# Miniprotein binders against q53ft3: the designs that were tried, part 106

Target 1, 195 residues: q53ft3
Amino acid sequence: MFGCLVAGRLVQTAAQQVAEDKFVFDLPDYESINHVVVFMLGTIPFPEGMGGSVYFSYPDSNGMPVWQLLGFVTNGKPSAIFKISGLKSGEGSQHPFGAMNIVRTPSVAQIGISVELLDSMAQQTPVGNAAVSSVDSFTQFTQKMLDNFYNFASSFAVSQAQMTPSPSEMFIPANVVLKWYENFQRRLAQNPLFW
Key: E = the ipSAE of ESMFold2; O = the ipSAE of OpenDDE; V2 = 0.75 times the mean of E and O plus 0.25 times the DockQ between their complexes.

## First folded at step 11 (miniprotein)

Design B16 (at its last look DockQ between E and O 0.22; V2 from the best seeds 0.00; counts 0 for: pae E 23.6 > 1.5, pTM E .653 < .8, placed apart)
Fold by OpenDDE base, look of step 11:
Structure B16 (fold): chain B 195 residues (1-195), chain A 86 residues (1-86)
Amino acid sequence: as target 1 above (195 residues)
Amino acid sequence: SPESYKRATRYAQFAKKYAELIQREAKELGDPEAYEEALRLFREAAQLYKEAAELYEQGDYEKAEKLMEEARELFYEALRLYEKLK
């Protein structure tokens, strides 16, 4: 039903279902994680009038789990990005996951998804810093990705005079790549979440 | 406990909502047979959760917990079957 993605790691598509309405992903080495993507797999939608409250749990200095509401996923918004790197000093909030005696190694955090009524979710307030308001981090990532692609593509650029006949190969003009890059940057600047 | 009653009631509603979802989907796709087993299991789970809620309210915790476990098994199987249809 749910997936979890951390940059540079394998996607997780098998949440542990700890209750009828609760799912958990383990995040090893959570201190190195800046952002987490939570998304619906598209196999099982939420029932009508329901959505998912997304929580983050990490061990505090005493090893006790601290749960914080990150945000929400719904059928209408089946994916969300959360910044978790700045949450390490936050106070715990009320959460629906109870005293889960999860034998946690100190380096493992958890993402919890609680399936709830949309009306109940509307009454909840996510922690302020968890919503990827960091347009900046995403913009930086996207920019790095774009630059990497451009550099990669440009490394194969040859002048027409340097082209050897290869009838089996198709060639894309470098200006097409540049135009795509410029258009993408423009869209990103207008709305970093245009996708 | 009041909390157990609320939980059981919540699960009953949740199972019912899945049953409704599946019924609608089955109708829209024109393949009711493919969804029959999952639908049946969600309905049965919903009924058991409801009965468990009533037992919690009556103070019969032992029987209620037993029904909750049975309902859970049906609910998880229903989800598994539903997912396989996708």
Scores: ipSAE 0.712, ipTM 0.901, lowest interface PAE 0.6, mean pLDDT 86
Fold by ESMFold2, look of step 11:
Structure B16 (fold): chain B 195 residues (1-195), chain A 86 residues (1-86)
Amino acid sequence: as target 1 above (195 residues)
Amino acid sequence: SPESYKRATRYAQFAKKYAELIQREAKELGDPEAYEEALRLFREAAQLYKEAAELYEQGDYEKAEKLMEEARELFYEALRLYEKLK
């Protein structure tokens, strides 16, 4: 269903399903991570009228998970980049991952995805934080993330002739990914802090 | 719990939405028999999710969880059949 990508690491495509509607990725050594990409693999779409609320969890000083809402993925917007560097000192928010969470170690955080109604998701506000990484670290992460994202997303490209009729399923044309990749590379080279 | 009731109700509502969409697509595409099994399974899943919500409200959590598991199996089987037909 879902993939999770951190620059310089192998993409994770095998989420742990902790409930019917809840999926989790472990993020070892989470203090070194500033950005995470969450995306749909394209194999199984959300049911019509539903989407995914994306949460970040890290252990507090007592080893208990603190969950924060990062944002959303949907069939219409199947990938998103989330900044998590400033969230490691934030306060937890309401979340649906009660006793189903099994995070146990101090150095491992989690990305949680909860399948919810779009109307319910519209009533929630993601945690905002303006923290930034250093210029060189940000540039290196961003370039590696762009390369990994482009290569991965391109593997799901289909031509119009290969698409089946499916009004409840959404696809990203490959040229959108290429155009985004080229534009991002140019702007990053001109100004590493353009984001 | 109240969250379990809301979860069951949410999935019942969406399973019903899928059934309605498939019924429209079957009529428009001119192949209603091809979608018959998927439509049946979505409708059954919706019914079981609704029954699970009622059991949560009554405090029969063990029975409600069994129905949620059955409904989930029907829902994903219906989704697999629907994806094969597109």
Scores: ipSAE 0.000, ipTM 0.082, lowest interface PAE 23.6, mean pLDDT 68
ESMFold2 (binder alone), look of step 11: mean pLDDT 82; pTM 0.797

Design B17 (at its last look DockQ between E and O 0.02; V2 from the best seeds 0.00; counts 0 for: pae E 17.5 > 1.5, pTM E .687 < .8, placed apart)
Fold by OpenDDE base, look of step 11:
Parts: C-alpha cells; structure tokens; sequence
Structure B17 (fold): chain B 195 residues (1-195), chain A 87 residues (1-87)
C-alpha cells in the first residue's frame, strides 16, 4: 500500500503493518537522512473519507522514541516529501502508535503512517520544519534520488546480444530511461515544483 | 476498556469502507476470485469487529479479544487478496 524512499537508498515497498490502520518503515542510520518521500504504491487506495497521517519517530538522548507529525498523504496527494533533518530538538507530540516496544537499534528511526478520517487529519498540525525548507534542498534531494535510480537501473543493462530469452519479463531500452531522466531534469530546472 | 471499544468500532468501520471500495471497483479488478474472497473477508471482519465492540461494552473482554484476533486475521488476508485482485 505504501512506499518509502530515501535518496541514495533502495526504495522500501513493504511496510510493516503493525495494526489494521498503521504501517511502519524502518530507517537505519537516520542521522544521515535529510529528506524522506512517502508515497502510495497505487495498488490499494484509501477508503473514501480517509487518508494517512505520516509520523517520524527517532530516539531521544535517553533512547526513548519521540514521535512527530510530519504531514499527510491522501488519494488526492498520494506522495509527499518531508525534511527530517533538524527534528532532533523537537518535543514529542501525541501520536497513535502507542508504546511500541520496538527493540530499536539506536541508529534506526521510523516512519509511521496512520490511516485516519480526513476530518480528523484536518485538525492536526504538522511540525513546522517538516516542510521542504528550500527549493535548493528539494532540487538536491530530487537529483540524488534520480541519480540513484539511474545508477540502479543501468547496473542491470545488457546488450541485445547478451539478452537471454525470458518470455515472462518485459524489457525497457536504456535509452528510454535516459530520455526520461533528461526530460525530468529539464522540467526540474524550469520549475522545481512542476508536479 | 473504552479504548478497546473505540478501536473495535474504528476497525469495523475501516473494514466496511474497504468492502464498499472493492464493490465499487469490481469491474476493474483483474482477479475475480481474489475480489470475491477479499470482499467476503472484509465483510466478515467488519461483523466480528462489531461483535467485539459489543462484547467490550458488556465487559466480556476475553471473548472480545478473541474476536478481535479472528477479525484481524481476516482483515489482513482481505488486504492481501485485494492487492492480488488489482494486479
């Protein structure tokens, strides 16, 4: 249902469902992460009148989890980018994840998604610094994400002569990926918020 | 507990809403068998959650918790099947 993306890392498409209405991603080495993208996979939408509240959890100086509301995803806004760098100084907010006795490795943070009524979500206030702070930071994040994808995809590239018949597999020419990349870069340069 | 009651009601509504969603999307689903089973399981889960909520109100926590667990298993399987039905 949900995916989580950190620039320079593999995409996560398998959230841990900790309750009927709650999903969690683990973020190892979270201190090196500036931004995270949370998105819907498109396989299962939210039911009518519902969306997802996105929370970030990190260990405080005592190793206790601090939860903060980052923002929201909905069927109408199926993806969002959050800045998680600098949140370390924030006080914990009320969150729906309870005392999750998750044996946390000190270096692991979590992204939590709580499926909630849209009306209830409208009453919640995200932390102010969770928004992308600058166009430059956003552009840098996007560029790193794109580079990671391109490098990953290109690592599987084979020449036609090297291809083995696999009727069950679909193949995309590398030139298509490159063209998409170039077009995306151009759009990003023109308007970083073109979507 | 009042909290358990509220949780059960929330989960019942959640399961119901998924059943309604699937029913509306029926024509676009690729696996009819997975669709029908997912729909059935969401409906069944919703009923079990409702019953659990009533039991919590009555103070029969042991039986309520059992129904909650049964409903959960059905709900998770329904989600899995729903995803399969859309592939």
Amino acid sequence: as target 1 above (195 residues)
Amino acid sequence: SPESYKRAKRYAEFARKYAELIQREAKELGDPEAYEEALRLFREAAELYKEAAELYEQGDYEKAEKLMEEARELFYEALRLYEKAKK
Scores: ipSAE 0.348, ipTM 0.737, lowest interface PAE 1.4, mean pLDDT 80
Fold by ESMFold2, look of step 11:
Structure B17 (fold): chain B 195 residues (1-195), chain A 87 residues (1-87)
Amino acid sequence: as target 1 above (195 residues)
Amino acid sequence: SPESYKRAKRYAEFARKYAELIQREAKELGDPEAYEEALRLFREAAELYKEAAELYEQGDYEKAEKLMEEARELFYEALRLYEKAKK
């Protein structure tokens, strides 16, 4: 149902199912991992009204698992990128995975996915320093909006020879629209949240 | 005109895409109540843009232009609420 990807490693698609509604991926050598991608394979969607809460676990200095809520995946947002490099010394939080009978090697972290009601997920707070992939989706939407606006406005362009004098109307040269478009794209590439 | 109809359809698509974006992000943002209102306004704007497209096709340009203005106002209010919720 789920996949888990770390840069430079083979994608994992065979989660350990530890309960009807709970899935786990092992992350060996977790100290070298900065980001992890969790995604749905597309074969089995969540049931209506449900989604997945995504947790990260690592062994603390006492050898006990520390679980932290990273965020969520849903049918409407089937993939997410989480930054875990800042979490390797964090404090644990409440979690649904408890002390299960899961074979665990020292120095191995885990990604846990718990299938839950969307209403229950709305009451949960992810750790604040985990990266949220929504910026990339926002940038993609913003770029498509810019392209659509530019293509629409440019479709009405006429040459000076084709223009009929109309002193009661105000006009904007097409080059001004192009320059605005180019400037907006440049600023968006530098900082997707500048606006 | 055919161009007015296409314009209304494009703006309806913009509003719908923004609603989809914010719906995907609602669980990850800090104020669920503000996100819910922004989502409602984006959906309302999308419906008004669609209605304006239908009026353009029927040749009722005066009503269509008024609806386009109303939809635009809702769209920008939804953007304001969304940005406020992210802060």
Scores: ipSAE 0.000, ipTM 0.082, lowest interface PAE 17.5, mean pLDDT 68
ESMFold2 (binder alone), look of step 11: mean pLDDT 80; pTM 0.769

Design B18 (at its last look DockQ between E and O 0.63; V2 from the best seeds 0.00; counts 0 for: pae E 2.9 > 1.5)
Fold by ESMFold2-Fast, scan of step 12:
Structure B18 (fold): chain B 195 residues (1-195), chain A 107 residues (1-107)
Amino acid sequence: as target 1 above (195 residues)
Amino acid sequence: SPESYKEAEELYKRAKRYAEFARKYAELIQREAKELGDPEAYEEALRLFREAAELYKEAAELYEKAAELYEQGDYEKAEKLYEEAEKLMEEARELFYEALRLYEKLK
């Protein structure tokens, strides 16, 4: 049903189903993660009147999960970006995962998705700094994502003299990637909301 | 085995929620029927979601009755209804997961 993306990592599309209405993604080495994208794959929609509440969980000093509500995904808004870097020392929020026996290592956090009635979701309050609603937070995330993409793409740059002809492969000139990156940075600096 | 009225009430609420969830998925599949490439397979998924919803509903009724018996101090009868409800919950869960797996294959 769902996908989970962290910049610089392989996308996860196979959530662990831990109950009829609950799905979990593991986030190893979570101390290095600032933002997480949660999205619907489009294969199975939510039933009418239902949506997904998105939670973040980290192990406390005793290894026990501390769950916090980040926000929501729905058929009408099937993707959301969340900032988790500030949540690692906070209090746990009221959550539907209390009875789940979710085994974790000390450096592994989790994203949890609970399928709930839209009316019930409307009565819940996400932790104040989780949703990427701040222009500054979104700009920082976008800049880091752009840097990661450019660095990754550039690591595969090969001069024309080094290329072996392969008609099944498509190539993009490195200069085109650089021009896109510079243009996007300029636009973002002038208007962070241009996206 | 819940030893209190409040624990049985919480299980009742959970079973009711699961019954509604299964019912909502059955409604969704029925609405999408014409867009699915395998009419026979969708009928089986629909049947399984409906069966799961009924079993969750029956489990909820048993948890509710168990909660009343716990409140009245009739612990022996409460435990028997609780055990019956737990069995129905497990049967409903298996049907629900099978229905979801079939639904995924239809997409």
Scores: ipSAE 0.183, ipTM 0.588, lowest interface PAE 4.8, mean pLDDT 75
Fold by OpenDDE base, look of step 11:
Structure B18 (fold): chain B 195 residues (1-195), chain A 107 residues (1-107)
Amino acid sequence: as target 1 above (195 residues)
Amino acid sequence: SPESYKEAEELYKRAKRYAEFARKYAELIQREAKELGDPEAYEEALRLFREAAELYKEAAELYEKAAELYEQGDYEKAEKLYEEAEKLMEEARELFYEALRLYEKLK
């Protein structure tokens, strides 16, 4: 149902469903993370009148989880980018994850998604610094994500002579990926919000 | 186990939320099945969501009764209802998760 992306890391598409209405992603080495993308996979939509409240949790000085509301995802807004780097010193807010015994490792933060009524979500106030408001930050994040994808895809590049016949596999020419990358960079440079 | 009326009331609210959540998924699936013209493909997931919804509703009713009993100081009977509600919640959860898995496979 949900995906989580950190620039320079593999995409996470398998959230831990900790309750009927709650999903959690683990973020190892969270101190190095500046931005997180939370998105719907497109497989299971929210039911009508519902959306997802997105929370970030990090351990405080005592090792206790501090949860903060980052923002929201909905069927109409199926993805969002959050800046988490500045939240590490924040105070915890009321959150729906308090009753859950989630095994935590000290170096691992969590993204929690709580499926809630849209009307209830509208009454909630995200932490002010979580929304990516700057075009520059967004551009930098997108560029890092693109670079990561390009590097990943390119790592699988083989020459035609090196190809092993595999009827079950589809191959994409490396030039197609490069052309996509270049086109995307051009679009990004022209309008960082083109998507 | 709940130690107070308040805790039992919160469990009631949770169960009620889950019942509505399951119902809403059932409605979503039913609509989608109609739109796609393939009701059979969704039948099992739909059934499971509906069954889960009913079980959550039953659990909610038991939690509510338990809360009332806690308020009255009848902790023994309250505990029994709590235990029964917890069983229903677990069964409902299994059905709910299975329904989600089945629904996801249809996409």
Scores: ipSAE 0.607, ipTM 0.846, lowest interface PAE 0.7, mean pLDDT 84
Fold by ESMFold2, look of step 11:
Structure B18 (fold): chain B 195 residues (1-195), chain A 107 residues (1-107)
Amino acid sequence: as target 1 above (195 residues)
Amino acid sequence: SPESYKEAEELYKRAKRYAEFARKYAELIQREAKELGDPEAYEEALRLFREAAELYKEAAELYEKAAELYEQGDYEKAEKLYEEAEKLMEEARELFYEALRLYEKLK
C-alpha cells in the first residue's frame, strides 16, 4: 500500500502490516537520516473518508520507544517529505569517567502509518519541526535527487577514444548533462519554486 | 474492576473500527468495479471484506456485552464472551488480510 524512501537507500515497498489499520517500516542506522519520503504505491488507495497519519519512532536513552506525529498522507496528497534530523536524541556527549566503555546499540527507528478517518486526522497536531515548509524540504529532496541523477549518468560517460559505434542507440555528451545540471542547480538555489 | 472494564472498552472500539474499515473497503471495491463497467470485478475480495466486517461487528457486540457483565460482577460469563470475541477477531483478521491480498493481486 505504502512506500518509504531515504536518499541513498533502496526504496522500501513492503511495509510490515502490524494491524488491519497499521503499517511499519524499519529504518536502520536512523541517526544518519535527515529526511524520509512516505508515499502511496497506488495499488490500494485509502477508502472514502480515510487517510494515513504518519509517525516516527526511535528508542530513547532508556530504550523505550518515543513516537511523534510527522504529518499525513491521503488519496489527494499521496506523498510527503518529513524532516527527522531534529527529532533524534542520539547525539553523544563526552563523560567524566574516562576509559569506561559505553556500549552503543545499533540504532533502529520506525516509520508508522495509521489509517484513520479524515475527521479524526483533522484533530491531530504534528510535531512542528517535522512539518517544515514543503518548499524547504522539497528543495533539499530535489537537490539530492539531482545529485543522484548526475552521479548515475556520469558513471556511464565515455571518452571519444572509448566510444564504439552503435547505430541503434542514441548518446548524449556528458558535458551537456553537466551544463544542464549546473544551470538547473543554480536556478533552484535562487528560486526553489521555479519548477 | 475499572482496569478490566477500560481494556474491554478499548477492545470494543477496536473491533468497531475494524468493522467499519472492512466495510469501507467493500464499498471502494464495489465502486471501482462499477466504474470499470464490470460489477462482478473483484467479487471474491468484496465477499471476503463483507464477511470480515460482519465478524468484526459481532466481536464488537460481544466485547460490549462482556464489559457489561464484568461491571455487574458476572466474571465467568464475561470471560466466556471475551474468548468468543477474540476468536471472531482472529477469523475476521484472516479474511481481511486475504481480501487485501486478493484485491491487490487482481488489480
Scores: ipSAE 0.427, ipTM 0.781, lowest interface PAE 2.9, mean pLDDT 75
ESMFold2 (binder alone), look of step 11: mean pLDDT 82; pTM 0.823

Design B19 (at its last look DockQ between E and O 0.76; V2 from the best seeds 0.00; counts 0 for: pae E 2.7 > 1.5)
Fold by OpenDDE base, look of step 11:
Structure B19 (fold): chain B 195 residues (1-195), chain A 107 residues (1-107)
Amino acid sequence: as target 1 above (195 residues)
Amino acid sequence: SPESYKEAEELYKRAKRYAEFAQKYAELIQREAKELGDPEAYEEALRLFREAAKLYKEAAELYEKAAKLYEQGDYEKAEKLYEEAEKLMEEARELFYEALRLYEKLK
């Protein structure tokens, strides 16, 4: 249902469903993370009148989880980018995830998504500065993400002579990926919010 | 087990929310099935969501009764109802998760 993306890391598409309405991603080495993208996979929409409240959790000095509301995703807004680098300190807010005795290694944070009524979500106030406010930060993040994707895709590139017949697999020419990348960069340069 | 009326009441509220949530998925799937003209493909997932919703509702009712019993000081009977509710919650959860898995496969 949900995906989580950190620049320079592999996309996570398998959230741990900790309850019927709650999903969690682990973020190892969270201290190095500046931004996180949370998005719907498109496989399962929210039920009518519902959306997702996105929370960030990090261990405090005592190892206890501190949860903070980052923002929201909905069927109408199926993805969001959050800046978490500045949130690694502070007081926790009310959160729906309870005392999850997740044996947390000190270096692992979590992204939690709680499926909630839209009306209830509207009453909640995200922590300040969690939303990507600067075009520059967004552009930088997007560029890193693109670079990661390009590098990943390119790592699988083989010459035609090296191709082994695999009738079960479809192949995309590397030049198509490159062309996509170049076009995306151009669009990004023109309008960082073109999507 | 809950140690107080308040805790039992919170369990009731939770179970009720889960019932509503499962029902909303059932409604979503039902609409989608109608729109796609393939009700059979969604039948099992729909059934499971409805069953989950039913069980969550039953659990909620038991939690509510348990809460009242806790308030009355009848802890023994309250505990018994709590245990029964927990069983229903577990069963409902399994059905709900299976329903989600099935629904996801349809996409």
Scores: ipSAE 0.199, ipTM 0.612, lowest interface PAE 2.1, mean pLDDT 79
Fold by ESMFold2-Fast, scan of step 12:
Structure B19 (fold): chain B 195 residues (1-195), chain A 107 residues (1-107)
Amino acid sequence: as target 1 above (195 residues)
Amino acid sequence: SPESYKEAEELYKRAKRYAEFAQKYAELIQREAKELGDPEAYEEALRLFREAAKLYKEAAELYEKAAKLYEQGDYEKAEKLYEEAEKLMEEARELFYEALRLYEKLK
């Protein structure tokens, strides 16, 4: 349902479902993480009137999780960027993860997503300025992601002469991927919120 | 077993929320199947979400009754209802997880 992305790491798309309405991503070596992106994959939308509350937890000195509300994702805003570098010594916020008293390793944090009613989410206040409201920071991150995707996709490019006959496989010319990248980059430079 | 009436009340509210959530997923699947013109393709997932919603609702009713009995000092009867509600919650959870897996697989 959800994806979790940290710059310089492999994207996670397989959240651990710990309850019918609760999903978790593990973040190893979290002390080196400044920002985390949470997004919807688009395969399963939220039911009408519902959204996801995004939480961050880190292990305290006894290995117990300390949960903090970072923000929200919804069908209308299916991705969010959060700054977590300042939250590792903060106090826990109100959270719906109840009796989840799971002892974790000292260097592993978690992103938790709780599916909730939109009206309930509107009454909750995220800890600090965890949500990155800066268009500049978002633009820089988006540019790095575009570069990463283009490099990844282009690494699979082969000449027509190197293609094996496979009528069940579809191929997209590398030039089409390049044109998409150039168009997106141009539009992002003109207006970072164009999408 | 709840340590207080407040814990029992929270379990009741949680079960009610889960029932509503499962019902919303059922409504979503029904809308998507109708829009695509192939309602039979999502029938099994729809059936499982509806059954999960029913069981969560039944569990909520049992938690509510147990909370009232606990407040009245009838601990033995309250414990039996909590145990029954817990079994229904577990059954509903399994159905809900299966429905989610099936729904994702269909897309």
Scores: ipSAE 0.000, ipTM 0.220, lowest interface PAE 13.6, mean pLDDT 71
Fold by ESMFold2, look of step 11:
Structure B19 (fold): chain B 195 residues (1-195), chain A 107 residues (1-107)
Amino acid sequence: as target 1 above (195 residues)
Amino acid sequence: SPESYKEAEELYKRAKRYAEFAQKYAELIQREAKELGDPEAYEEALRLFREAAKLYKEAAELYEKAAKLYEQGDYEKAEKLYEEAEKLMEEARELFYEALRLYEKLK
């Protein structure tokens, strides 16, 4: 349902679904991460009237995990960039992951997504300023996200001679992805806010 | 088994929430099938979401009934109903996950 992307890392598209309405991504080496992108894969939308509250949790050292609300994703805002490098340790918020049995490696941070009613989400306040703070920072993060997507997609490229026939599957020529990438980069460099 | 009355109320609320969640997915899928002009497009996933919602609702009713028996001091019967509700919750969860998997596959 969701993806999680950090610059310079492979995109995570297989969240641990810890409950019917809750999803978790592990973030190893979280102290080296400044920003994280959480996005909907586009295959399964939220039901009407619902959206996703996005949380960050530090590794549990000697107590209950502390979850911090970063912000939201919805059908109308299906991706968001969150700054996690400026979060203060120990600043928690009320969160839906409390006593739940979540499989967690003790030394790894987590991103949690809780599917909730939109009117419940409207009453929540994200901790600190987790949003992207400048156009230059947003542009740099977006460029890294685009580079990661291109490298990921191109790693599956095969020549037509190498293809095993698979008529039940849809394929996209690699040149289409490359052309899109080049056009998007050009437009982003010209106007970082064109989207 | 629940350790306290507060835990029993939480289990009831959780079952009710999941019943509604499963039903909302059923409504989403039915709407999408109508928009495609093919009311059978996601029929098996729709059936599974509806069955999951039914089982979550039945589990919620058992949790509520068990809580009443516990308050009356009939602890053995209350415990039996809690265990039955837990079995329904697990079955509903498996149906819910299969429904999501099928819905994603068919899209």
Scores: ipSAE 0.449, ipTM 0.781, lowest interface PAE 2.7, mean pLDDT 78
ESMFold2 (binder alone), look of step 11: mean pLDDT 82; pTM 0.818

Design B2 (at its last look DockQ between E and O 0.01; V2 from the best seeds 0.00; counts 0 for: pae E 18.5 > 1.5, pTM E .655 < .8, placed apart)
Fold by ESMFold2, look of step 11:
Structure B2 (fold): chain B 195 residues (1-195), chain A 86 residues (1-86)
Amino acid sequence: as target 1 above (195 residues)
Amino acid sequence: SPESYKRAIRYAEFARKYAELIQREAKELGDPEAYEEALRLFREAAELYKEAAELYEQGDYEKAEKLMEEARELFYEALRLYEKLK
């Protein structure tokens, strides 16, 4: 139903469904993430009168999840970009002794999507509202999104032996997707703003 | 970079998927020789993509990028052979 994209990472399309109306994506190494894109895959729309509340969760100092409302996705706005930099960081854990040998264990945060009534969503206030702020960040995000989209589309490629004769199904040869990807990468290297 | 590593791993998985499909088709058709060269090239591409991912993890980006190019060339050739056999 949902996808989650972080700049520089593969798109996630296999949310963990933790309840009939709740879906979760894991975000390892969340402190390096500044923005996240949440979007509907387009296969299953929300029921009429409903939408998705999008939350960000990270473990607090006791290991307990802290959930914060980022915003919403709906049938009328099926994708959104959320800024998560600056949400409860652990930057103040530096010691004055200078004897820190940090054994790095991946910290995992989560993006949660809760399917709710639009009226219930209207009563909630998100924690923040940041837009993509720089050309360099936008360019890097665009390159990573294109890489992730190519990998996503390529995972649906099928051989002719796996094809069905259904006239309602469309198929794209895998080499067409790969050729498009290579051409687009070349153009981005020449001019990151060509599109 | 972390994205380059993940991309190499994903391409290795995709090449492996094609190798699995070809190996299965050869068994079902009873003619494994018809698919043998494409199977070999898909398997080789998958191995080179995985080796490239290891080089990205080690920080040897120049060698990793070269292996990605070589793997891509093998993958394209395997795909062209596979499409002709159908």
Scores: ipSAE 0.000, ipTM 0.127, lowest interface PAE 18.5, mean pLDDT 66
Fold by OpenDDE base, look of step 11:
Structure B2 (fold): chain B 195 residues (1-195), chain A 86 residues (1-86)
Amino acid sequence: as target 1 above (195 residues)
Amino acid sequence: SPESYKRAIRYAEFARKYAELIQREAKELGDPEAYEEALRLFREAAELYKEAAELYEQGDYEKAEKLMEEARELFYEALRLYEKLK
C-alpha cells in the first residue's frame, strides 16, 4: 500500500503493518537523512473519507522514541516529501502509535503512517518546516537541473567557422538542445510530475 | 476499556469502508467474482469487530480480544487478496 524513499537508498515497498490502520518503515542511519518521500503504491487506495497521517519517530538522548507528525498523504495527494534533518531536536507530540515494543537500535528511526478519517486529519498540525511542497520543490529542482545542463552544454557551443576537424567526435547542433529544453520546460509547466 | 471499544468500532468501520470500496470497484470493472473472497473477508471482519466492541462494553475483555485477533487475521488476508488483484 505504501512506499518510502530516501535519496541514495533502495526504495521500500514493504511496510510493516503493525495494526489494521498503521504501517511502519524502518530508517537505518537516520542521522544522514535529510528528506523522506512517502508515497502510495497505487495498489490499495484509501477508503472514502480516509487518508494517511505520516509520523516520524527517532530515539531521543535517553533512547525514548520521539514521535512527530510530518504531514499527510491522501488519494488526491498520494506522495509527499518531508524534511526530517531539522527535527532531531524536537519535542514529541501526541501520536497514535502506542508503546510499540519495537526493539530500536539507536541509529534507526521510523516512518509511521496512520490511516485516519480526513476530518480528524484536518484537526492535526504537522511540525513546522517538515512538509516540503513536493510540486514546488520538484519544479525548482528540475528547473535548476535543466538550467545547469543547458548552461553546461552551451558552453561547448562553437560556430561552424570555429570547428576544427575531429572525425572521432560527434556534434549536436545547439538548436537541438534548445528545442529539447523548451519542450521539457513546457511539459514541466503543464505537469511537474509528467514523468 | 472505552479505548478498546472505540478501537473495535474504528476497525469495524474501516473494514466496512474497504468492503464498500472493493464492491464499487468490482462493479466498475465488471468482475465481481474476483473480489468476492476479499469482500467476504472484510464483511466478516467488520462483524467480528462489532461483536468485539459489544463485548468490550459488557466488560468481557478476554472474549473481545479473541474476536479482535480473529477479525485482524481476516482483515489482513482481505487486504492481501485485494492487493493481488491490482
Scores: ipSAE 0.746, ipTM 0.913, lowest interface PAE 0.6, mean pLDDT 86
ESMFold2 (binder alone), look of step 11: mean pLDDT 82; pTM 0.797

